# Ledger of designs, part 29: VH-VL binders against Endoplasmic reticulum disulfide reductase DNAJC10 (DNAJC10)

Target 1, 103 residues: Endoplasmic reticulum disulfide reductase DNAJC10 (DNAJC10), of Homo sapiens (Human) (q8ixb1r130to232)
Amino acid sequence: EIITLERREFDAAVNSGELWFVNFYSPGCSHCHDLAPTWRDFAKEVDGLLRIGAVNCGDDRMLCRMKGVNSYPSLFIFRSGMAPVKYHGDRSKESLVSFAMQH
Short names: E, the ipSAE of ESMFold2; O, the ipSAE of OpenDDE; V2, 0.75 times the mean of E and O plus 0.25 times the DockQ between their complexes.

## First folded at step 22 (VH-VL; framework fv_mogamulizumab)

Design k2 (from k1 with heavy chain T58D; at its last look DockQ between E and O 0.87; V2 from the best seeds 0.00; counts 0 for: pae E 3.0 > 2)
Fold by ESMFold2, look of step 22:
Structure k2 (fold): chain C 103 residues (1-103), chain A 123 residues (1-123), chain B 112 residues (1-112)
Amino acid sequence: as target 1 above (103 residues)
Amino acid sequence: EVQLVESGGDLVQPGRSLRLSCAASGFTFSYYYMSWVRQAPGKGLEWVATISGSGGSDYYADSVEGRFTISRDNAKNSLYLQMNSLRVEDTALYYCAREGYDYEYFDDAFDIWGQGTLVTVSS
Amino acid sequence: DVLMTQSPLSLPVTPGEPASISCRSSQSLLHSNGYNYLYWYLQKPGQSPQLLIYLGSNRASGVPDRFSGSGSGTDFTLKISRVEAEDVGVYYCMQADEYPYTFGQGTKVEIK
């Protein structure tokens, strides 16, 4: 399942001790819309293995800026006590799963 | 054609209230942050307030915080500014502005402006 | 609040000559995400403002290439390589790095 993260809960969630993979998106972004079905399928496949989040940057641009987002979509792995790791691969489910399992 | 049309400007006495409206057309209104920007006669531009596309976040200049409320009705493609406890220094031409948006990179540019509606606050 | 200071405030120009407008911010507008949140607008006489430059150096759609933005951090410049009569008006810089968004006081460009 995909959990929408807002400003007040973001830091607590990603510092919870669980591994998070977060999609920073914008509602008007066509590449974000193209990713959405794949992201949902990915979230189902890794359910229980890591937490899948989403941040709507159309609702809180400043949260996204604070996290270093400079383009949409941006996909990051968060672990408590570690620097976030940006995903730079293609947007296939196979590549997302492969990246997630490396972390 | 993309268009913003403000209305509701008037001549009012200090302490009164006024509600401004902005009708949007030609674009998907809910995708965009919307703002009010004002310009006192013969003066420069001053940002007043901004609201997110969903209406979930709003922000205000210090000079109007607590007195003005920005809101939107996405079903009616309309932006509003409720102006309470008006002061002489609120006298200005009030512009409705769309904050710019690209599909890959998010920016905060005021890329579309209305023609403005004049608010005059005078004893 | 981020103070935006423009210079000059008045700029008489001869058509065909270059023009340059400076904008300085009281703190860096270069965000850790790599962008400068600095914007330029032109308000022609009797008109609403129009966007010229976004994110420091990008021309808005339909803006002639004689307009260019440069600079980073706290110091920004708008240049017009060859001023035309239609370029008269008041030029404003604006920061959108943090709320409240703030404008410079404007630079009035006039034909001599």
Scores: ipSAE 0.402, ipTM 0.831, lowest interface PAE 3.0, mean pLDDT 89
Fold by OpenDDE, look of step 22:
Order: C-alpha cells, then structure tokens, then sequence
Structure k2 (fold): chain C 103 residues (1-103), chain A 123 residues (1-123), chain B 112 residues (1-112)
C-alpha cells in the first residue's frame, strides 16, 4: 500500500496521472517515527483512492533536497502537470484523509 | 558516548592495497551517512568518499574513484575503506566522520570525527 | 566542482579582538529548499576537526556564542567577536550542496 519511491522512479510515478501523497522522512527523525503508524493507518484507509508514497531521505537526501524538502517529515501531494502541494495540517489520520480527498 | 575509532593505517609501497576500518559506538550507526576525509601532512582537508546509511549509495572524489571502495557493515557498526593501487599522493591521515546533526532538518554536517589513521605510501 | 575560496589564509589576531574569515563559493550554495549548505570547522593544533557552524549560521552544540556564521548564496563569513587563546587553529569552510564535497584552503588563526 505504501510505495517506497527511489530517485530513478520518483518522477515517473508522480507524473503517471494518479494522485500521490508522499511522506518524506528520515530514519533518525523523532517526529517521523511519531507519524509512521498514522501514515500506515492512513494509507490503509485511502487504499485504491490515491497512491501513497514514502521517500527515505536517509537513503537519498539529495533527492529530498531536489524536491524542496527542508524538514522532516514533509508531506506533499503530487499530481501530473501541477505544482506539488505541501501539507501543513495536523498529522492525524482524519486530517490527512480530509486533505487527500480535497485533491 | 559517541565515538569513532579508525584503524588500519600503515606504511606501504605504491601500487599496494590497504584496508581501513572505523568502529562506531554510542549511536544508531545505520541512521547516518558516513564519510572518509583525509589530510596530507601539513595540508588541508580533502573529502574522499561517502556512503549512505543503508549502504545503497556511495560517492567518491575523482582522485580516488575506481581505486577506493567505501563500504559498511551495520551489524558490526563498522565503516571501511578499501584502498587499491595506492599512490604517493594518497599519503594522509584518514578521518572517519559521521554526517548529520539535526534530524528534523538533516543538515549533513560532519559532527563526529575520529582521531584518524595514518596511511603512508612511499617507495 | 564547487570551488571554495577562503580569505585570508593567515590571520594573526590579538586576544580580545574580533576576527573575520571570508568564504566564497564558485556557485550558490542556497538550495531551493531555503538552506545554505555551508559548514565551518575548526582544527586545533594536534586535534581532529570539529564542527563550529552548520547550514551557514547555526552554532553547533557547545560552540561559544562568540562564534557566528553569516551569509547566503556565494559569500559567507565566520566571525569571532573576541578571540581567545583556545581559538587558535585552522578554520575550514566546506560546501555539501553537491558532490564532491569541497573544502576551502583553510585559514590559520594565530595569536599575534
């Protein structure tokens, strides 16, 4: 359900025509650890409605920089032909679902 | 206590090989990019190589590309530098360094350094 | 490669007086994410390098507030408001915006 995206497949994935909600995280980030279970539950709830992704910035920090990430975790919505939209809301499953359904 | 301890430095002739090791302790090793930085006697600092936490990505300075290999064993909290086809200009104190400081902003600084291990290449 | 140029290369300073070191990069280190990937290190005599400033302007833990980093883009400055004897050593700037990582030549700070 949660697709781990690497550098070589990232652009193709987010430009595939499907809506993607991507979590950019770092292994040592405490807030990332806090979000992880919520993100998993969220992914399950919206399964089939949109694509849920994750990028381990600890594996490729340059990719994360290229995508404009400047803090962890960072959550972005990607849609083909549109600028990415950063999520600034509460990191609750309900808020994530609400945001995702608006896009 | 967070610590890095290098070993393996030696005196070798040009063309020979040498393997450096760095033992890490006091932190979750696999969470960090690790690097080797060297310093020739009386000279400045030169980045040599970097490897990602998982070991899936590695990067090298042009001066060592094709001759040196950086690797890690996360189970042993160890970083390595395999040096082949050594040259006189490879003579230097080799530092093991951890990359990372603020996890929420991931600044990638060399925040922890070992004491270095000396590699001397001489005919 | 990004060329890092420090000035001066030698800096004699009287204790209690301020010091300033310049670091210039051949290309902007300001990333699209808003950060400058510029770092300052100090290598005291006979010791390993130690981190002073990260991301251009942030003091590392344990670094006295007499040290400060400033600048953005291609021009950066490390300042010591009041130099102390323990500040003697070689200061290096380094960019980590892209590979290869590159260091400045180093600035040797000595007590005059």
Amino acid sequence: as target 1 above (103 residues)
Amino acid sequence: EVQLVESGGDLVQPGRSLRLSCAASGFTFSYYYMSWVRQAPGKGLEWVATISGSGGSDYYADSVEGRFTISRDNAKNSLYLQMNSLRVEDTALYYCAREGYDYEYFDDAFDIWGQGTLVTVSS
Amino acid sequence: DVLMTQSPLSLPVTPGEPASISCRSSQSLLHSNGYNYLYWYLQKPGQSPQLLIYLGSNRASGVPDRFSGSGSGTDFTLKISRVEAEDVGVYYCMQADEYPYTFGQGTKVEIK
Scores: ipSAE 0.740, ipTM 0.923, lowest interface PAE 0.7, mean pLDDT 95
ESMFold2 (binder alone), look of step 22: mean pLDDT 92; pTM 0.946

Design k3 (from k1 with light chain D97E; at its last look DockQ between E and O 0.87; V2 from the best seeds 0.00; counts 0 for: pae E 2.7 > 2)
Fold by OpenDDE, look of step 22:
Structure k3 (fold): chain C 103 residues (1-103), chain A 123 residues (1-123), chain B 112 residues (1-112)
Amino acid sequence: as target 1 above (103 residues)
Amino acid sequence: EVQLVESGGDLVQPGRSLRLSCAASGFTFSYYYMSWVRQAPGKGLEWVATISGSGGSTYYADSVEGRFTISRDNAKNSLYLQMNSLRVEDTALYYCAREGYDYEYFDDAFDIWGQGTLVTVSS
Amino acid sequence: DVLMTQSPLSLPVTPGEPASISCRSSQSLLHSNGYNYLYWYLQKPGQSPQLLIYLGSNRASGVPDRFSGSGSGTDFTLKISRVEAEDVGVYYCMQAEEYPYTFGQGTKVEIK
């Protein structure tokens, strides 16, 4: 359900025509650890409605920089032909679902 | 206490091989990018190689590309530098360095350094 | 490769006086994410380098507030408001905007 995206497949994925909600995280980030279970539950709830992704910035921080990440975790919505939209809301499943359904 | 300890430095002839090791302690090793930085006697600092936390990504300076291999064993909290086809210009003190984390803001600074291990390449 | 140019290369200073070191990059170190990937290190005599400033203007843990980093893009400055004897050593700027990481030549700070 949660697709780990690497550099070579990232652009193709987010430009596939499907809506993607991507979590950019770092392994040592405490807030990332806090979000992880919520993100998993969120992914399950919206399964089939949009694509849920994750990028491990600990594996490729340059990819994360290229995508405009400047803090962890960072959550972005990607849709083909549109500028990415950063999520600034509460990191609750309900808020994530609400945001995702608006896009 | 966070610490890095290099070993393996030696005097070798050109064309020979040498393997450096760096033992890490006091932190979750696998969370951090690790690097080797060298300093020739009386000279400045030169970046040599970097490896990601998982070891899946490696980066090298042009001067060592194809000759040096950076690797790590996270189970042993160890960083390595395999140096082949050594040249006189590879003579330097080799530092092991952690690319420190501010888990929210930065992850690139060399915030922890070892004391270095000396590699001398001479005919 | 990004060329890092420091000036001066030698800086004699009188204790209590301010000091300033310039670091110029051949290309902008300001990333689209808003950060300048410029770092300052100090290598005291006979010691390993130590981090002073990260991301251009942030003091590392334990670094006295007499040290400050400023600048953006291609021009950066490290300042010491009041030089102390313990500040003697070689200062290096380094860019981590892209590989390969590159250091400046180093600035040797000595007591006059």
Scores: ipSAE 0.783, ipTM 0.932, lowest interface PAE 0.8, mean pLDDT 95
Fold by ESMFold2, look of step 22:
Structure k3 (fold): chain C 103 residues (1-103), chain A 123 residues (1-123), chain B 112 residues (1-112)
Amino acid sequence: as target 1 above (103 residues)
Amino acid sequence: EVQLVESGGDLVQPGRSLRLSCAASGFTFSYYYMSWVRQAPGKGLEWVATISGSGGSTYYADSVEGRFTISRDNAKNSLYLQMNSLRVEDTALYYCAREGYDYEYFDDAFDIWGQGTLVTVSS
Amino acid sequence: DVLMTQSPLSLPVTPGEPASISCRSSQSLLHSNGYNYLYWYLQKPGQSPQLLIYLGSNRASGVPDRFSGSGSGTDFTLKISRVEAEDVGVYYCMQAEEYPYTFGQGTKVEIK
């Protein structure tokens, strides 16, 4: 399940002690639209293994600035007590799963 | 063609209310942050309020907070400014403006402006 | 609130010569994400403002290359390499690093 994170709940979610993989996107971004089906399929495959989130930067761009997002989409792993880890790989489901399993 | 058209400006007495409208066309309205910016006669530009694409986030200048309400109706491609408890210092030409998007990075620029609608508050 | 100070406030120019406008902010506009949230607009006589420069130094679409923006942090400059008659109007800088968004006072550019 993909959980849309807004400003109020973001910090509580990523500091919950669970592992979060978060998609920072913009509604006007074509690459974000292209990723959406793959992100959905990825979320189904890893359901129960880690938490999957999304942030709509078109609704709260200041939250995205605060988290260091400078391009769309940006994909990060969050774990309480550790610095966020940005995903730099291709945007295939297989690569996303591989990256998630490393963390 | 991308257009913004404001309406609703009028001459009113202090303490009254007005509602401004901005009709948008030629782009996907719900994708964009929208703003009101005003310009008093012979003066510079002053930001008034901003609303996010979905309407979930709103921001106001200190001078209008608590008195003005920005809103949008994405089904009607319309932006609004409800102006209550108007004061003489609210006299200005009110512009609606689109905050632009870049395909690959953030962009808060006012890239499209309407023609403005004049609000005059006087005794 | 971020105060934006422009200088000069009035700039008489001779066509064909360069012009510069300074904009200074009361705090840094450079965000940790690497962008300067500084914008330049031109309001020609009788018209709505139009965007010239975004994010400190990027020229908006359709803006002639004689316009350039530079600077970082708290000090920014708009340059016109060769002023033309169509460049007259009031130039505003604006910051969008934080709310409330704030404008400079404006610089009126006019032909001598």
Scores: ipSAE 0.424, ipTM 0.835, lowest interface PAE 2.7, mean pLDDT 89
ESMFold2 (binder alone), look of step 22: mean pLDDT 92; pTM 0.948

Design k4 (from k1 with heavy chain F106L; at its last fold request DockQ between E and O 0.88; V2 from the best seeds 0.00; counts 0 for: pae E 3.7 > 2)
Fold by ESMFold2, look of step 22:
Structure k4 (fold): chain C 103 residues (1-103), chain A 123 residues (1-123), chain B 112 residues (1-112)
Amino acid sequence: as target 1 above (103 residues)
Amino acid sequence: EVQLVESGGDLVQPGRSLRLSCAASGFTFSYYYMSWVRQAPGKGLEWVATISGSGGSTYYADSVEGRFTISRDNAKNSLYLQMNSLRVEDTALYYCAREGYDYEYLDDAFDIWGQGTLVTVSS
Amino acid sequence: DVLMTQSPLSLPVTPGEPASISCRSSQSLLHSNGYNYLYWYLQKPGQSPQLLIYLGSNRASGVPDRFSGSGSGTDFTLKISRVEAEDVGVYYCMQADEYPYTFGQGTKVEIK
């Protein structure tokens, strides 16, 4: 499932010891709308392997800025004790799965 | 045509309350952070308050925190500023401003401004 | 709070002459995401402010190319390569790196 993360719970969730892949998006962003179906399909494919999250930067853009977001959408892997890793690949499901498996 | 129109400015005595309104048109209102910015007569610009698109996050200048409340009604495309315990120092032209230039790259520039509504606080 | 200081506060110019306005912040506006959260606005006489430059150096849509923004961190400059009569007004810099958002005091540009 895709879990919406807000400021209060964000750090606790991504530092829980589980691997998180998080989609930072804005509701008015066309590229974010284009990604949405693929993100949902990706989340189903990796169910049980890692946690899938989303942050609505239209509700809290300062949280997104603090996490290094400078464009929408931005996709990051979070793991407790390690620096977040930004995804720079194409937005296909196959590339997302490959990236997630590397981490 | 993207437009913001403020209303509700008036002449009031210190300690009284006013509610300002800003009517938005020509864009999807709920997608944008909205702000109030004020300008005292003959003075510069001062940021007052900001509210997120959903209304879930609000931010205030120190000079108004605890006295002013920013709110929005997305069904009516309207932004509000409830101003309580007004002081002479609150005398200003109050602008409604949209934050959202280049929506896919950033959303924090004041790209659309209204013409302002004048609030005068004097005894 | 981030203090924004503009210089000069008054700038008389002759049409066709270049103009330059300085804006300094009390702390760096360069965020770790790579952006300088610095904005320039022009308020023409009797009008509402209008966005001129965003993120330090980018011209807003419809802004003539005689306007340019430069700088990074704490020191920023707005330049007008050849001032025209319609450029008169008060120029403000603003930081949006952190709340509360703060403006400079304004620079009044006027024809000599």
Scores: ipSAE 0.500, ipTM 0.856, lowest interface PAE 2.1, mean pLDDT 90
Fold by OpenDDE, fold request of step 25:
Structure k4 (fold): chain C 103 residues (1-103), chain A 123 residues (1-123), chain B 112 residues (1-112)
Amino acid sequence: as target 1 above (103 residues)
Amino acid sequence: EVQLVESGGDLVQPGRSLRLSCAASGFTFSYYYMSWVRQAPGKGLEWVATISGSGGSTYYADSVEGRFTISRDNAKNSLYLQMNSLRVEDTALYYCAREGYDYEYLDDAFDIWGQGTLVTVSS
Amino acid sequence: DVLMTQSPLSLPVTPGEPASISCRSSQSLLHSNGYNYLYWYLQKPGQSPQLLIYLGSNRASGVPDRFSGSGSGTDFTLKISRVEAEDVGVYYCMQADEYPYTFGQGTKVEIK
């Protein structure tokens, strides 16, 4: 399941002790649209292994900015007590799964 | 063609209300933050309010907060500014503007502007 | 609020000569994401403002290459390498790093 994260619950969620992989996207972003199906499939595949999140920067771009997002889509791994890790790999399900499993 | 067209400007007395409209065309309206920016006669630009694409988030200048309400109807590609308790200092040409020159890079630029609608508040 | 200060406020220029406008912010506009949320607009006489520069140094589409934006943090500059008659108007810098968005006072560029 993909959890939509808003400003109020974001920090609590990513600092909950669970591993989060979060997609920061914008509705007007073409690459975000391209990634969306892959992200859904990815979320299904890793269900129960980690938490999958999504932040609609179109609803709160300041939140995204605050989290260091400087392009769309941006994919980050969050784990409590650790600095977020930005994903720079291929936006394929296989690559996403591989990356997620490494963390 | 991307276009914004404001309307609703009028001459009103202090304390009265006025509603401005902005009709958008040529782009997917709901994808963009929209803003109102005003310019008093012979003065500079002043940001008034901003609303997110979905309308879920609104932001106001201190000078208008509590009196003005920015809203939108994405089905009608329309932006609104409900102005209550108008003051003389609210007199200005009101522009609607689209935010987001480059969605890929979190740009907040006012890249499209309307021609403005004049609001005059006078006793 | 972030105070934006432009200088000069009036800039008479001879055609073909360069022009430079300064914009200073009361706090850094360089965000942690690496962007400077500083924008430049031109309002030609009798017209609506138009975007010139976004994120400090990026020229908007259709903007002649004689326009350039530079700077980072609190000090920004808009330069016109060779001023032309059509460049007459009021130039505004604006920060969008935080709400409220704030504009500079404007710099009126005129031909001598």
Scores: ipSAE 0.833, ipTM 0.939, lowest interface PAE 0.6, mean pLDDT 95
ESMFold2 (binder alone), look of step 22: mean pLDDT 92; pTM 0.945
OpenDDE, look of step 22: ipSAE 0.810; ipTM 0.936
ESMFold2, fold request of step 25: ipSAE 0.335, 0.335, 0.253; ipTM 0.817, 0.818, 0.790
ESMFold2 (binder alone), fold request of step 25: mean pLDDT 92, 92, 92; pTM 0.946, 0.946, 0.945
OpenDDE, fold request of step 25: ipSAE 0.826, 0.823; ipTM 0.937, 0.936

Design k5 (from k1 with light chain A96G; at its last look DockQ between E and O 0.81; V2 from the best seeds 0.00; counts 0 for: pae E 2.2 > 2)
Fold by ESMFold2, look of step 22:
Structure k5 (fold): chain C 103 residues (1-103), chain A 123 residues (1-123), chain B 112 residues (1-112)
Amino acid sequence: as target 1 above (103 residues)
Amino acid sequence: EVQLVESGGDLVQPGRSLRLSCAASGFTFSYYYMSWVRQAPGKGLEWVATISGSGGSTYYADSVEGRFTISRDNAKNSLYLQMNSLRVEDTALYYCAREGYDYEYFDDAFDIWGQGTLVTVSS
Amino acid sequence: DVLMTQSPLSLPVTPGEPASISCRSSQSLLHSNGYNYLYWYLQKPGQSPQLLIYLGSNRASGVPDRFSGSGSGTDFTLKISRVEAEDVGVYYCMQGDEYPYTFGQGTKVEIK
């Protein structure tokens, strides 16, 4: 399941002790639309292994700026007590799974 | 063609109310933050209010907070500004502006402006 | 609130010559994500404002390459390499880093 994270919930979720992989997106972004089906399939495949989130920067762009987002989509792994890790790979499900398993 | 058309400006007495409208066309209205920006006669630009694409977030200049309400109806491609308790200093040409230039990178530049609707507040 | 100060407020120019407008902010507009949230607009006589420069230095689509933006942090400059008659109007800088968004006072560019 993909959990939409809003400002009030974001820090509590990513500091919960679970591993989070978060998609920061904009509703007008074509690359974001292209990613969406793959992101959903990825979320199903890794369910139970890590938490999958999404942040709509069109609803709160200042939250996205605070998290260092400077282009859409931006994909980050969060874990409590550690610096976020940005994903730089291609946007295939296989590459997303591989990256998630390394972390 | 991308267009923004404002309406509803009028001459009113202090303390009265007005509602401004902005009709949008030629783009997916719900994707964009929308703003009102005003310009007093012979003066510079002043940001008034902003609303997110869904309408879930609103922001106001201190000078209008509590008196003005920005809203939108995405089904009608329309942006509104309800202006209550109007003051002489609210006299201005009111522009509707779209926030967003490059969907992939930038969403806060005023890239499309309407022609404005004039609000005059005087006794 | 972030105060935006433009200089000069009036700029008479001769066609074919360069022009330069300064904009200074009361706090840094350089965000930790690497962008300067500074914008330039031109309002030609009798017209609505139009976007010229976004994020400090990027030209908007359709803006001639004689316009350039530079600077970072608190000090920004708009340059016109060779002024043309169509460039007359009032130029505004704006910060989009935090609410409330604020504009400079404007610089009126006129042909002398």
Scores: ipSAE 0.502, ipTM 0.856, lowest interface PAE 2.2, mean pLDDT 90
Fold by OpenDDE, look of step 22:
Structure k5 (fold): chain C 103 residues (1-103), chain A 123 residues (1-123), chain B 112 residues (1-112)
Amino acid sequence: as target 1 above (103 residues)
Amino acid sequence: EVQLVESGGDLVQPGRSLRLSCAASGFTFSYYYMSWVRQAPGKGLEWVATISGSGGSTYYADSVEGRFTISRDNAKNSLYLQMNSLRVEDTALYYCAREGYDYEYFDDAFDIWGQGTLVTVSS
Amino acid sequence: DVLMTQSPLSLPVTPGEPASISCRSSQSLLHSNGYNYLYWYLQKPGQSPQLLIYLGSNRASGVPDRFSGSGSGTDFTLKISRVEAEDVGVYYCMQGDEYPYTFGQGTKVEIK
């Protein structure tokens, strides 16, 4: 399940003690559209292993800026008490799964 | 062609209300933040209000907070500005503007402007 | 509110000569994401404003390469390498880092 995170609930969610992998996207972003089906498939595959999130920067771009997003899409791993880790790998399901399982 | 067309400007007395409209065409309206920016005669630019693509977030200048309401109808590709309790200092040419963005580099800017609609508040 | 201060407010120029406009912000516009949320607009006489520069140093689509933006943090500069007659108008800097958005006073560029 992909959970859409809004400003009010974001910090509480990513600091809940669970591992979160969050996709920061914009509705008009073509690369975001390309990633969307992969992200859905990825979310299904890792269901129950970690939390999958999405932030619509078109709804709250300031939230995205505050989280250090500087391009679309941006993928980050969040774990309570740790600095976020940005994903720089291939945007394939296999690569996403591999990265997620390493954290 | 991407275009914004404002309407609704008029001459009104202080304390009255007025509703401005902005018709958008040539782009996916709901993908963009939209804003109103005004310019008093012979003066500079002043940001008035901004609304997110979905309409879920709105932002206002202190000078209009509580009096003006920005809204949108994405089904009609329309942006609105409800102006209540108008004051003489609200006299200005009101522009609607699209906050365009770079899909790769997270940029937001007023990249499209309408021609403006004139609001005159005078006793 | 972030105060934007432009200088000069009036800039007479000779065609073919370079021009430079300064914009200073009361606080840093360099965000944690690495971008400066500073924009430049030109309003030609009798026209609506048009975007010239975004994020401090990027030319908007259709903007001639004689225009350039530079700077970071609190100090920014718009330069025109060779002023043309069509460059006459009022130039505004604007910060888009936080609400409320704020504009500079504007710099009126005129031909001598």
Scores: ipSAE 0.711, ipTM 0.918, lowest interface PAE 0.7, mean pLDDT 95
ESMFold2 (binder alone), look of step 22: mean pLDDT 92; pTM 0.948

